Miniprotein binders against p81326. Designs and how they scored, part 160

Target 1, 226 residues: p81326
Amino acid sequence: MLHFGGFIMEINHISKILEKEREEYIRNKVEEYLKQGFSKDDAVNKANQSWRTYIGHRIQDVIYNLLKKFLKDSGLKVTTDKALNNRNLPEELDKVKRLIAINYGEYLFLPDADVIVYKVENNDIKIIAIISVKNSFRERRFETTYWKLKLKESPVTSHIKVFLATPDKDNEISYKCPNGKPKKMRIILEYELDGIYFLKEDFEETEKAKHFGKIVEDIIEISKKL

## First folded at step 17 (miniprotein)

Design N19
Fold by OpenDDE base, second read of step 17:
Parts: C-alpha cells; sequence; structure tokens
Structure N19 (fold): chain B 226 residues (1-226), chain A 101 residues (1-101)
C-alpha cells in the first residue's frame, strides 16, 4: 500500500487499471494470433507471454525515467543496454559500453543492464551501478546474480554495483523465511547482489533489501565514493 | 512547503486516475461520441499528471527529509506510470477514431 499522506492511493486502483488493460491486451493479441493461424490454446499462451514482456518493458521505462530525472541534479547520467546496441554510438556511450563489457576471452559481451548509471568527470567515465528490472522471476531467476559475479571478476568492472528492482507481485522474494521456510531465491539474490529494491510495501526489509524509494539516495552515496 | 506540494500532487494523481478510468469505460463503448469524450478526459488526465510531476520535482529540488523524499519518489513513479497508461490509451482511441472515418 503506497501510503501517501492522508490518501491511500489504493494500489487497488492501479491494479484494476492494469487488470483491465491486461484483459484488453490479451483479447486483442489472442485475436491477432488466431488470425495468424495459431490454435486457441497457443494464441492464449502467446498472448500471456506477450503481456509479460510488455508490462516488463513498461516498468523498466518508468524506472528509467525516474532515475534519469532524480539523478540529473547530482550530475549523474543514465542509459540502457538497449541504447548501447547501436552500431554508431556517441563517444560517451561508446565508452560506457566498453566499461561494462565482460571479457570472455576472444569476445566481449554486455551484461543485462536495464538501467546503467554513470558519471562523467574530466572526460573520464565512471560506471556507478547497473539496475536490473524484473517483474517476475518465472524465468532467469539468477541471471542478475550471474552478471554481478562476472562483473566482480574484472578490476575494470568490480566496483560496479548491481541492483535488482522488482514489484515482486507474487511474493517470490519478498520474505526470507516465510512460515519458517527459507526462500532460496531471496537469500541468494540478497547475498550476491548489492541491493534489492522493492516497488511495494509488503516485504521484509534488511540492509540490502529496501524500498525502491531508497535507490536514488543509495546511488548518489555510492557515486561520491568513486 | 514540500508536504503541501505532496498533498497537491496526490490530489492530482487521484483526479487523473479517475479520469483515466472514466475514459476507459467510454472507450469500451466504441462509438465515435464516446471515443471523443474519452479523448478529452485523457487529455485532461495527462495535463494533471504532468502538473503533478512538476510539483513533485519542485519539492524534491528544495531538499526534503528522507521520509518525505520516499513519498515523493513513490508519487513520481505512480505519476509516470499513469502517464504512460493515459498516453497509450489516447493513442489507441485516436487510431480507432481514424479507422471509423
Amino acid sequence: as target 1 above (226 residues)
Amino acid sequence: GPEEILEEAEKLLKEALKLIEEARKLAEKGDPESLEKALKLLEKAIELLRKAIELIQKALDQGVPEELRKKLEEAFLLAEWLLMIAKELLRKIKEELEKQK
């Protein structure tokens, strides 16, 4: 429940809007896939998958915009892995791309980096943090952890903080030991990552697991130490 | 002060949300008149959301206690989310209106 002042902007209203949007989206996609010759079952499955992708991108975009605006006054810049996929990059972004690249011997690959926070000082770029945005953990549960570990292996990238931002709607990682049973995914993600930021109120707060509202301050603080 | 700004922003968000919901209901009817009404509601909602974002940013620029900062950031996130919803719905309605011409 986002407790704003005196008005509980009922997350319920957002949820209702999103649900209606989902229903409409699914209906339209099902129709589209049926026209393409898919079976009804396949069309429904594909539509649901499409929705998950769609809503994930929207959440990512909102987070990107938030960070971009709130970090601007601190002199910090933000970009995305998607922006770095261009063949012809501005010099600044080309440098950013190179500074987050992971060495695999003959090849360099980029980590999954939904949002990249960096600063420019005296024409030198310092990468501060990578934020991975996950709406659900049905797939690629430890992908962010993998990238953190890979970044840690190089002196060039070892300083880069890796954060996970999630609404965790299904409470997959909101609690460490619900009902006395350890949630492996929460424990591992919290241990391996530099922080988990929840876009919700109902979660177990720890030193590394915080509300998303703390991320800007944390990033700024980290940036001062670099 | 920044608390008053937050309150105003929250009010704007609430109003915008209402307008988006109403617009969605109208759009579901699919007739040109309903679509035009929905369009107007969404335009107003977008205006309110932009104002809310501006207010929130202004408050944050003034420096605020941590607790208030958190609330402002949450409000900002919500505003941006609603703005995306409103813009997308607006686009769809415009496309539908064009198809009916």
Scores: ipSAE 0.123, ipTM 0.552, lowest interface PAE 3.1, mean pLDDT 86
Fold by ESMFold2-Fast, scan of step 17:
Structure N19 (fold): chain B 226 residues (1-226), chain A 101 residues (1-101)
Amino acid sequence: as target 1 above (226 residues)
Amino acid sequence: GPEEILEEAEKLLKEALKLIEEARKLAEKGDPESLEKALKLLEKAIELLRKAIELIQKALDQGVPEELRKKLEEAFLLAEWLLMIAKELLRKIKEELEKQK
């Protein structure tokens, strides 16, 4: 699988670039906050919080570009929830938006679908998967699970796979307790979601919780069954 | 103590849930006055949820007995779910208000 070898290599390269980018970003932000009159401890804390917001957007863009590149040869298309919120939508993206929207009475909301994978076959659109990208679980730890449960309510969206992609740098869902039991949050996310893909090396793989390098292969396999 | 903190957090969660449910009903009416009122209720619910989360985190940091820890973790999960729901509903109501006026 030449494509998958290249994908893993590109992920490794990007991971190293992001680590260097983090050090430079934090150094610059600490200096910025110190100039604003914050103490050293406050400046460091604020810089770390700023990095969490920055890297969230950065990781989403990286995942989008990787999936777009490596799924193209399989006839799969990739878009983002940001693209679907554009006022001047092409017909194809307008159809994608309608196929994933959730009804709340008089209101329609898009799920938190950072990356959306779909195919076009015989002029019909089929949504394959929605990927939520989470850098941290501090404030919105079950957002992805909520959207999965809402999508299951409709026959139009119930087939859509919902995945979580995360570096989990703080070991919030990849860490096991000393007794070998996974944390409650990990158990719930793995149970409810169709898969969790970790952008880190050190964790125990299961049927649903895998290294991010496997996501392209899994999505292609799912698309063949639709 | 931690038991008193759990009781306070649970009270905040129940109040926030009631506000979110009331806001949903108002949002379903779709008129600007109802949407504006729903917005105020959701802002209050978010404040209560953030306070509940802070209290629960403080209690968990103190090393509580297993039974209390499980209840605190359950309350924390519920608070995070409600906060996510409230923020998303708030965002969409703001969009609808801008569209109408």
Scores: ipSAE 0.000, ipTM 0.129, lowest interface PAE 18.1, mean pLDDT 77

Design N2
Fold by ESMFold2-Fast, scan of step 17:
Structure N2 (fold): chain B 226 residues (1-226), chain A 83 residues (1-83)
Amino acid sequence: as target 1 above (226 residues)
Amino acid sequence: SEEEKKIEELLQKALELLEEARELAKKGDYEEAIKKLEEAVKLLEEALKIAKELGNEELADYVEFLLMLVKYLIKRIKEKLEE
């Protein structure tokens, strides 16, 4: 019961935060543009255009915060590659960083992972999954696949699930064979990755290609097997 | 624009329905909560259509994300009712 009530409360809370953030963002941007000498009407128009660009990045942040809050109820922890790149890390995050780092001889590099899910048991850390959030596939379309293949090369990281989360608005990977022609990108991504989670209703569902709403349940199930 | 104001009105009404659904779920009235959430879905789908017609991709992304979250809530409540 409490888990369900918390879910509804959190969705409503996120929506209200975004609305207040919009009001504050536009107010601050209007003030900034006015100080630069723009007219009131131009400042308002420029602030609205700036907000439209900003909200795209906010969707990625909202996904991160949603996963963080709902996975916490199951004893799971969430961080980001941005957090792991801080110069001074808490001991726990330093251990997470070391457990996902990829070896290039004398160098260690982090994969490009927007969200990282892990658990702590008796001060031992187990990495469960990394999630890449992609709004488009115009560039670096196989970057997530590259990192999955690199992680598979080491016994330390080979168990880590690699997921892609995407709205895929341009229908670039929503179907394997639209109009009878195989979509190489969809076929390869589904084959190599552990899952694709769509932020849309219209897509070809498979064992590995699912609606984003299933991601929390899937991660919890995976964590029970580790 | 007038259309963007219409989208904001639809979003505000959808958020009010989400709050009503929250109070109903708190009282254990899951069937009524689902009805409120399904009403919110219809308002959000209308907002999405207008946003796409305006070519406002950023606003359409935001509304589509909200739709995904609301539909997930409906699914979770329905699963709870089946228990």
Scores: ipSAE 0.000, ipTM 0.239, lowest interface PAE 12.5, mean pLDDT 77
Fold by OpenDDE base, second read of step 17:
Structure N2 (fold): chain B 226 residues (1-226), chain A 83 residues (1-83)
Amino acid sequence: as target 1 above (226 residues)
Amino acid sequence: SEEEKKIEELLQKALELLEEARELAKKGDYEEAIKKLEEAVKLLEEALKIAKELGNEELADYVEFLLMLVKYLIKRIKEKLEE
């Protein structure tokens, strides 16, 4: 169980970082646009628009940091696909990269893996879970499902749990049958994935659809079975 | 804008309350920590309202995320106190 004090600390710390980064980002972008010859008002507007794109990545970063912090106490390690996108990887990360790679015959490609959770035991790496973070489902609605299915095709990767974390702001997958109409996306994602974790309170909870706060516990439990 | 400044002020105050809650929780004063967190929720809800009114989706998203975390934390603390 996460120590309450530690959880509060993490929220506060991350929030402070985000605010600091926002201020700095906006300031820097404003200066950049001013140098490009935009008016002060235009520069501010453009900076804010740029921040919009950036904030989605920041939510991902927050999730990564939370998982990294809370899973560390259980001896689990966390990385990202971005961290694996390097020619010169440490041995450990190179092994992680190879263990999540999907075979396309002549080529190996990595699944979209915003967060990768693994453990190291006796110098062996076991991949536990991949977490995809999506702020919205406007594009590539079933991409995470595709990767899950591809991972299932190999005995090397078939054990890897694939989770989706989302605030689902537009309520695209928060409910299975709102107003008596089935939400195709929710039904398919819940069926194909190992879990959906909502970064919100207002959703239909099921065995696979849970509050994001449960993800750490679930991952730890899975790790014990591997 | 003035409204954006107000949101920033609210967020800053909310973060201060989170820090106070942290210190209280470290001391085992979970009930008082919850009170601080609930106050933070109120400030964040106001910030969210303003952000939505401004049409600042990114800021609204950020505030919503914070709200989710704080509310969840309150829930978990309450559950622990009931055990």
Scores: ipSAE 0.247, ipTM 0.650, lowest interface PAE 2.2, mean pLDDT 87

Design N20
Fold by ESMFold2-Fast, scan of step 17:
Structure N20 (fold): chain B 226 residues (1-226), chain A 101 residues (1-101)
Amino acid sequence: as target 1 above (226 residues)
Amino acid sequence: GPEEILEEAEKLLKEALKLIEEARKLAEKGDPESLEKALKLLEKAIELLRKAIELIQKALDQGVPEELRKKLEDAFMEAEFLLLFAKLLLKRIKEELEKQK
């Protein structure tokens, strides 16, 4: 915990700093959905879902910027799914997109790849890791595991590490049960994924569930083997 | 004004990040001298981050345009994440030093 002028701040309190923006955002989105013909209850529910998505993207952007800065000196590059969805892709990013896209017959889909780490050597691109950033687990909690399992099916993508990064402010997957047993969601995510990186201090670390500060070293180590 | 406070906070964040990265590299060496040096760098980084958080909070308490407010809030989140990163690395290094006694 941080103490400032009698005010206690910790990472779980980030949402409080954004509270005024949240109220304005929700109000504006409710108005927007009402104009589209939704009921008041539906408009409120959709506005709250929109806020959760919006703030999740802002947390993702912060993590992207931190990883880009930390990995710079190791010759590793970082991009985002947002960048890969641009209509006019640079050649390098087009290659990255092709190396992580999953084929479903006539359709190609990107995995849940909020942040993508890759390297370039002599115009060859090697994908090191994709990172799913989750600020909550209310919805689509196992989407990342689905994409991990799909990537494992192809020899082209089976080497790609799939990581989850999360503050887990609601203790949904880092919870300390009185009997020592992790929650079912934690067990499944840890089993299926290559790693979980917590942006919080208070949890039981394992071989695959680590403090976020270890992600840089882990990614660099993986990249040396490719 | 709030723009000058944002600029100062960003400068503090940049300096703290550099210190954290230097500390990370020293921690990888694993010898006691490198680990002790890393601790001092992290303590300085934490001090800079706390100052950045204080400046950002002061700016957010003022009436600011929406675009500037979002930048200040993003800087606040970055500072909090860096502070957590620095504190966790500090804890790991202290544990490693204790283990080597």
Scores: ipSAE 0.166, ipTM 0.594, lowest interface PAE 5.8, mean pLDDT 81
Fold by OpenDDE base, second read of step 17:
Structure N20 (fold): chain B 226 residues (1-226), chain A 101 residues (1-101)
Amino acid sequence: as target 1 above (226 residues)
Amino acid sequence: GPEEILEEAEKLLKEALKLIEEARKLAEKGDPESLEKALKLLEKAIELLRKAIELIQKALDQGVPEELRKKLEDAFMEAEFLLLFAKLLLKRIKEELEKQK
């Protein structure tokens, strides 16, 4: 067990760390929107929306960089869907893009893939996993599930593991049956996805629901079987 | 207000569910005409569900009492689930139509 002890602690507090910037961010954005002619109420609402987007990207970036760092020694590579949204891709990334593409008849589209893990062996690329990063589940709660199911439909992509990584700040999916009431979203996501990884300590652990610290080991293990 | 938004969202969900069920029944027939009808129903259902999601999000963003928040969140989850289902069914129907061509 690579006791990345110090790293695990930082991960558990990622939301709290980022929230420290919230007040300043909101203030600045409110001022910006007021200057654009929005009402005070509209400016505040827009600022809050902007913050949610901003913090989501920041968490995604942290997870990306973390995985990139920890998987490097195993020979695994990491990219993002954003990096694949280029007309001129290096050969390697072009292959990655093609191997995760979903067929819609005349068109190929990429799944939402915040992080893509792959390996290169004998000049062949094998996609190992896609990680979706969600800070909150206020929007598009089952989008990751959709993509998992779509990937499963093709023999080209059916082997790709789809994981969800989240701090779950609002405890939306941390527990299956809090107070005896089933949380549908947790149950469905856990059932449909290959795993859920929490960037926090207070969650109900299961075979598929684990602490984020386990994701590296799990990915490496999967990679050995592909 | 937020309560009115919830009511409207629930109405949209109910209508969308009805359309999805009708589409499912039509899709089971398997003939091209039925499949095309099902496709149209699903497209409408998807539109309604997206609208419901937008409304619910708007209400949640305004700040609501905890009790109402829970109801909105439940409605949101239902909407997302139905949207997923509708999209999957739509795709299956399209694939079936292409096979019959």
Scores: ipSAE 0.015, ipTM 0.257, lowest interface PAE 8.0, mean pLDDT 87

Design N21
Fold by ESMFold2-Fast, scan of step 17:
Structure N21 (fold): chain B 226 residues (1-226), chain A 101 residues (1-101)
Amino acid sequence: as target 1 above (226 residues)
Amino acid sequence: GPEEILEEAEKLLEEAYKLILEARKLAEKGDPESLEKALKLLEKAIELLRKAIELIQKALDQGVPEELRKKLEEAFLEAEWLLLFAKLLLRRIKEELEKQK
């Protein structure tokens, strides 16, 4: 029912698919830019920049689909901030949006909630977790922490778990450092957030910083407490 | 020069990080004495972060190599976000102290 072994296998399989997808994507984009009159060096640079943007959205989609597939048998539902930004929302999603929105006086804003996990019991909606997906940390290192702190300010949202999911390919927060201290960014993110889930194998696991393969069982356990 | 300014700003950021983390732990205890101590630590952290921001801006106003400019811009973003976090935590603690009155 829970299929945790199958979940881990699918994560590993998807990682290999994304590597093959990168090669084809870059090859196609280089050809496209060459046809537009760019030099070979410029075409390669633009293709790599395009891939960085593409993979960010692709990883969000992958995580959404994996969580939707592996949580449904546990009575949990999954949606995205993109779905919540439609003007004509189904009643259920409109209620989800209202339960995670942050109040700034006369304005309501959604947190950076790429993926949202909730449950419905007797027509009552309970938000379990929001997951921020980051492919890199260059421009917005502490954005997820900001939203966590804002959500804790309200009794309506203070119970919501805030997770970060990231491949961290540049080893910005998931490095091995046996004789050194963790970077300040890692320390702050791990302290303030409810969990960090890495889509990679090469890092020191802690109680809150885990392999992405553990996210399904963690979310199910949290949902039982609500 | 700009390299020395970056080093000084990074030391200020490191000190502010420690103060914010200590303030957070004190705030989680929730008693009035811990909350008041957390306020003092956050006020000091905010002061250090504002100083770091000023130093970084001064360095960025100078002609700097691209690699150093990138590091200064990264430090600037870290300082701005930490300042935001410290101000939000400060507000929450003040609200909690008001509630306990």
Scores: ipSAE 0.000, ipTM 0.178, lowest interface PAE 15.8, mean pLDDT 78
Fold by OpenDDE base, second read of step 17:
Structure N21 (fold): chain B 226 residues (1-226), chain A 101 residues (1-101)
Amino acid sequence: as target 1 above (226 residues)
Amino acid sequence: GPEEILEEAEKLLEEAYKLILEARKLAEKGDPESLEKALKLLEKAIELLRKAIELIQKALDQGVPEELRKKLEEAFLEAEWLLLFAKLLLRRIKEELEKQK
């Protein structure tokens, strides 16, 4: 328990820690793009976009590794949608893939699932939760909400909890009504999703909006009811 | 100008968000009356989103500074996503209404 507490504090600064690499990363990418024949302005813009993507992946990796580590003792397993994008999957992962697939008539597609938590009992797989990881909400703000809705439409997937994990660096969804003005994105996401977990301290806590440190406990509790 | 168009588009998106949220709340009740109300709200949301997309496209076609272009493109992507979401929710509600008849 004590080791989890210390780690929880460190996760609050994940964005700050990663930002230390930004200057060097940008410099290197700018040089790369200049060598490719882009203008200085284009190179800078491309480098900044690359950084945003890079940071997003890094945060996702951190969350994945944390969940994998902390859920292991509870007998829960963790994978990613990326890991499922393989033609030759182990039997277990192939089953996981099938159990999260969304029906579009002639086609099955996977939801965006940065992290997938499941358990294996008596050779049967039960999907517990999908966690979407977002660093910023500049694009496709309701993507996770869409997938939650789609999962809810099938008796096969309706039980799957969908969570959002974010540092919310730009305070886009940290508060419901800052200065008396409703933040539509926070309200909608909190309503539609099963939970929002913040990798920071400065946010409005509710029943569904919690610190990331609570996600492990919540997932374990859900797993016991399945 | 393009900045004004962006502002208008963002307002339309905001209104559409509210309508979608309300529609979802109504749809969760599951009764025919609530479903019908939800359907009407979603139809309105879809209309607003289509208008936003058209406005944004118009601004992009005029040529805009890079910073504004980026904002417009972000708004465009958001609008397209919400439009898809609203349409699919609408379909689901219609299917549910048909099952209750």
Scores: ipSAE 0.026, ipTM 0.254, lowest interface PAE 5.3, mean pLDDT 87

Design N22
Fold by OpenDDE base, second read of step 17:
Structure N22 (fold): chain B 226 residues (1-226), chain A 101 residues (1-101)
Amino acid sequence: as target 1 above (226 residues)
Amino acid sequence: GPEEILEEAEKLLEEAYKLILEARKLAEKGDPESLEKALKLLEKAIELLRKAIELIQKALDQGVPEELRKKLEEAFDYAEFLLMLAKYLLKRIKEELEKQK
């Protein structure tokens, strides 16, 4: 129990911790882009975009590692969409890939699945949840909602829970009605998804909007019903 | 002005979303009458969404302050999402109607 408490505090500050590296990262990237022949303004813009991508991946990696660690004792397994993007997959991962694939007629495509949680029982694989990780909502704000809807349309994938995990650094979805004004993005994401998990303390908690610390328990509970 | 355009676009998006939700509920019933009703709602939603996208693009083309630009871009992303959703549901409903014939 005590180790979970310390972990929860660290996760609340993940964005702040990663932001400490920003200045150095930007400086180095600007220099790199200048050497490539970009203008100063272009170099700065490219560096900032690179940072956004970089920090997003770092947060995703942290969440992946945490889920992998905390779900291990429950017998649940964790993978990523990146791990599934191989021609030669182990049998287990090949099955996982097939079980999350979305049918587009002649083609099967994978949803954006930063983290995939599944269990193996009697050599059968059951997909439990997909977790989308977003640091900010500057681009593709409702992409996770699209994938949830697509997964729901097939009896093969309709049971898969889709969660969003975010530090919501810019407070874009932390509150439903800040200052009495509805935040459409929060309301829609909460309605369409199975849950939103915040890597911070400053948010409006609801039945579907919870602190990230609850995600492990929720996933385990879901897994028992499958 | 651009602010008024944003407000109008947001109204269109809200209406379109309501129509999509209603269409989805009707489609879940699965009977031909409900599917046909859902189809009509989605067609209307698509029309509203296209109009919203046009309005938003018009506002963005005028040059707007950064704060307003951000709101317009958010509305644009939402409009594109809803449009994709509506078109997808429309296709699925049409396929289902064809199977029942």
Scores: ipSAE 0.100, ipTM 0.513, lowest interface PAE 1.6, mean pLDDT 88
Fold by ESMFold2-Fast, scan of step 17:
Structure N22 (fold): chain B 226 residues (1-226), chain A 101 residues (1-101)
Amino acid sequence: as target 1 above (226 residues)
Amino acid sequence: GPEEILEEAEKLLEEAYKLILEARKLAEKGDPESLEKALKLLEKAIELLRKAIELIQKALDQGVPEELRKKLEEAFDYAEFLLMLAKYLLKRIKEELEKQK
């Protein structure tokens, strides 16, 4: 399992880098807001809100690069929804876009697919999974679930696995309520999606809710069945 | 009071969710009888969800403590999600029934 061992080591290395980036970012933003006349408590709150936006984009890039690196030796390819929205789309990516686009009458929309995993066999493209990356659940909490439901309704896309990857630092879906029950959001997301991969250690693990370190192995196993 | 309204709304949400799950199981069978039954369950779920939303809005219109307000807002978000899901499933079942004619 050297391939998966390397993945775990890379995740641990990146987690340490991201924590250092967070400390520097927060310090700089707190100072900025204090200069604007905000109280210390307000400055800290605003800095944390700014970090959540920043790290969202940063984590998407990290996940894309990790998956691209660790899936390539398995014959799997990785792209992003941003790449699929480019003006000059290569033939292969144009085919990927057509295989995940959802028809709304005269309009075609892409699902919330931050990262897309696919394979090419005999010039045929097969989509394996789409991964929605969410740093927080403050807004658009059920968009990934909506896209899962839309994909499930078509024979062309019903096989596509829909995963959520999240650090869930605000403990919105990884924390149990004081009465011992999972939050309603956690129950719904786990039920409707094909899996949730946490970029954190403190959560209740289930068959569908796993550490992010298991995602590469799971995707490879799924691809072998298609 | 607002706490009693929240409790009633939560019971309505639990019942609506159960109806949605039962409707989904019936829809998976795909036959016209099962699809018709699923449609009726979803219509009932939508009625319960609209009632829950009205109760939650009524409670939020009263000056409630912060802890209770957070629970009401959580219940509202959940109700809106279930309503979206029920409407989506109802639309898909109606489309399938039309195709089977």
Scores: ipSAE 0.000, ipTM 0.248, lowest interface PAE 12.7, mean pLDDT 80

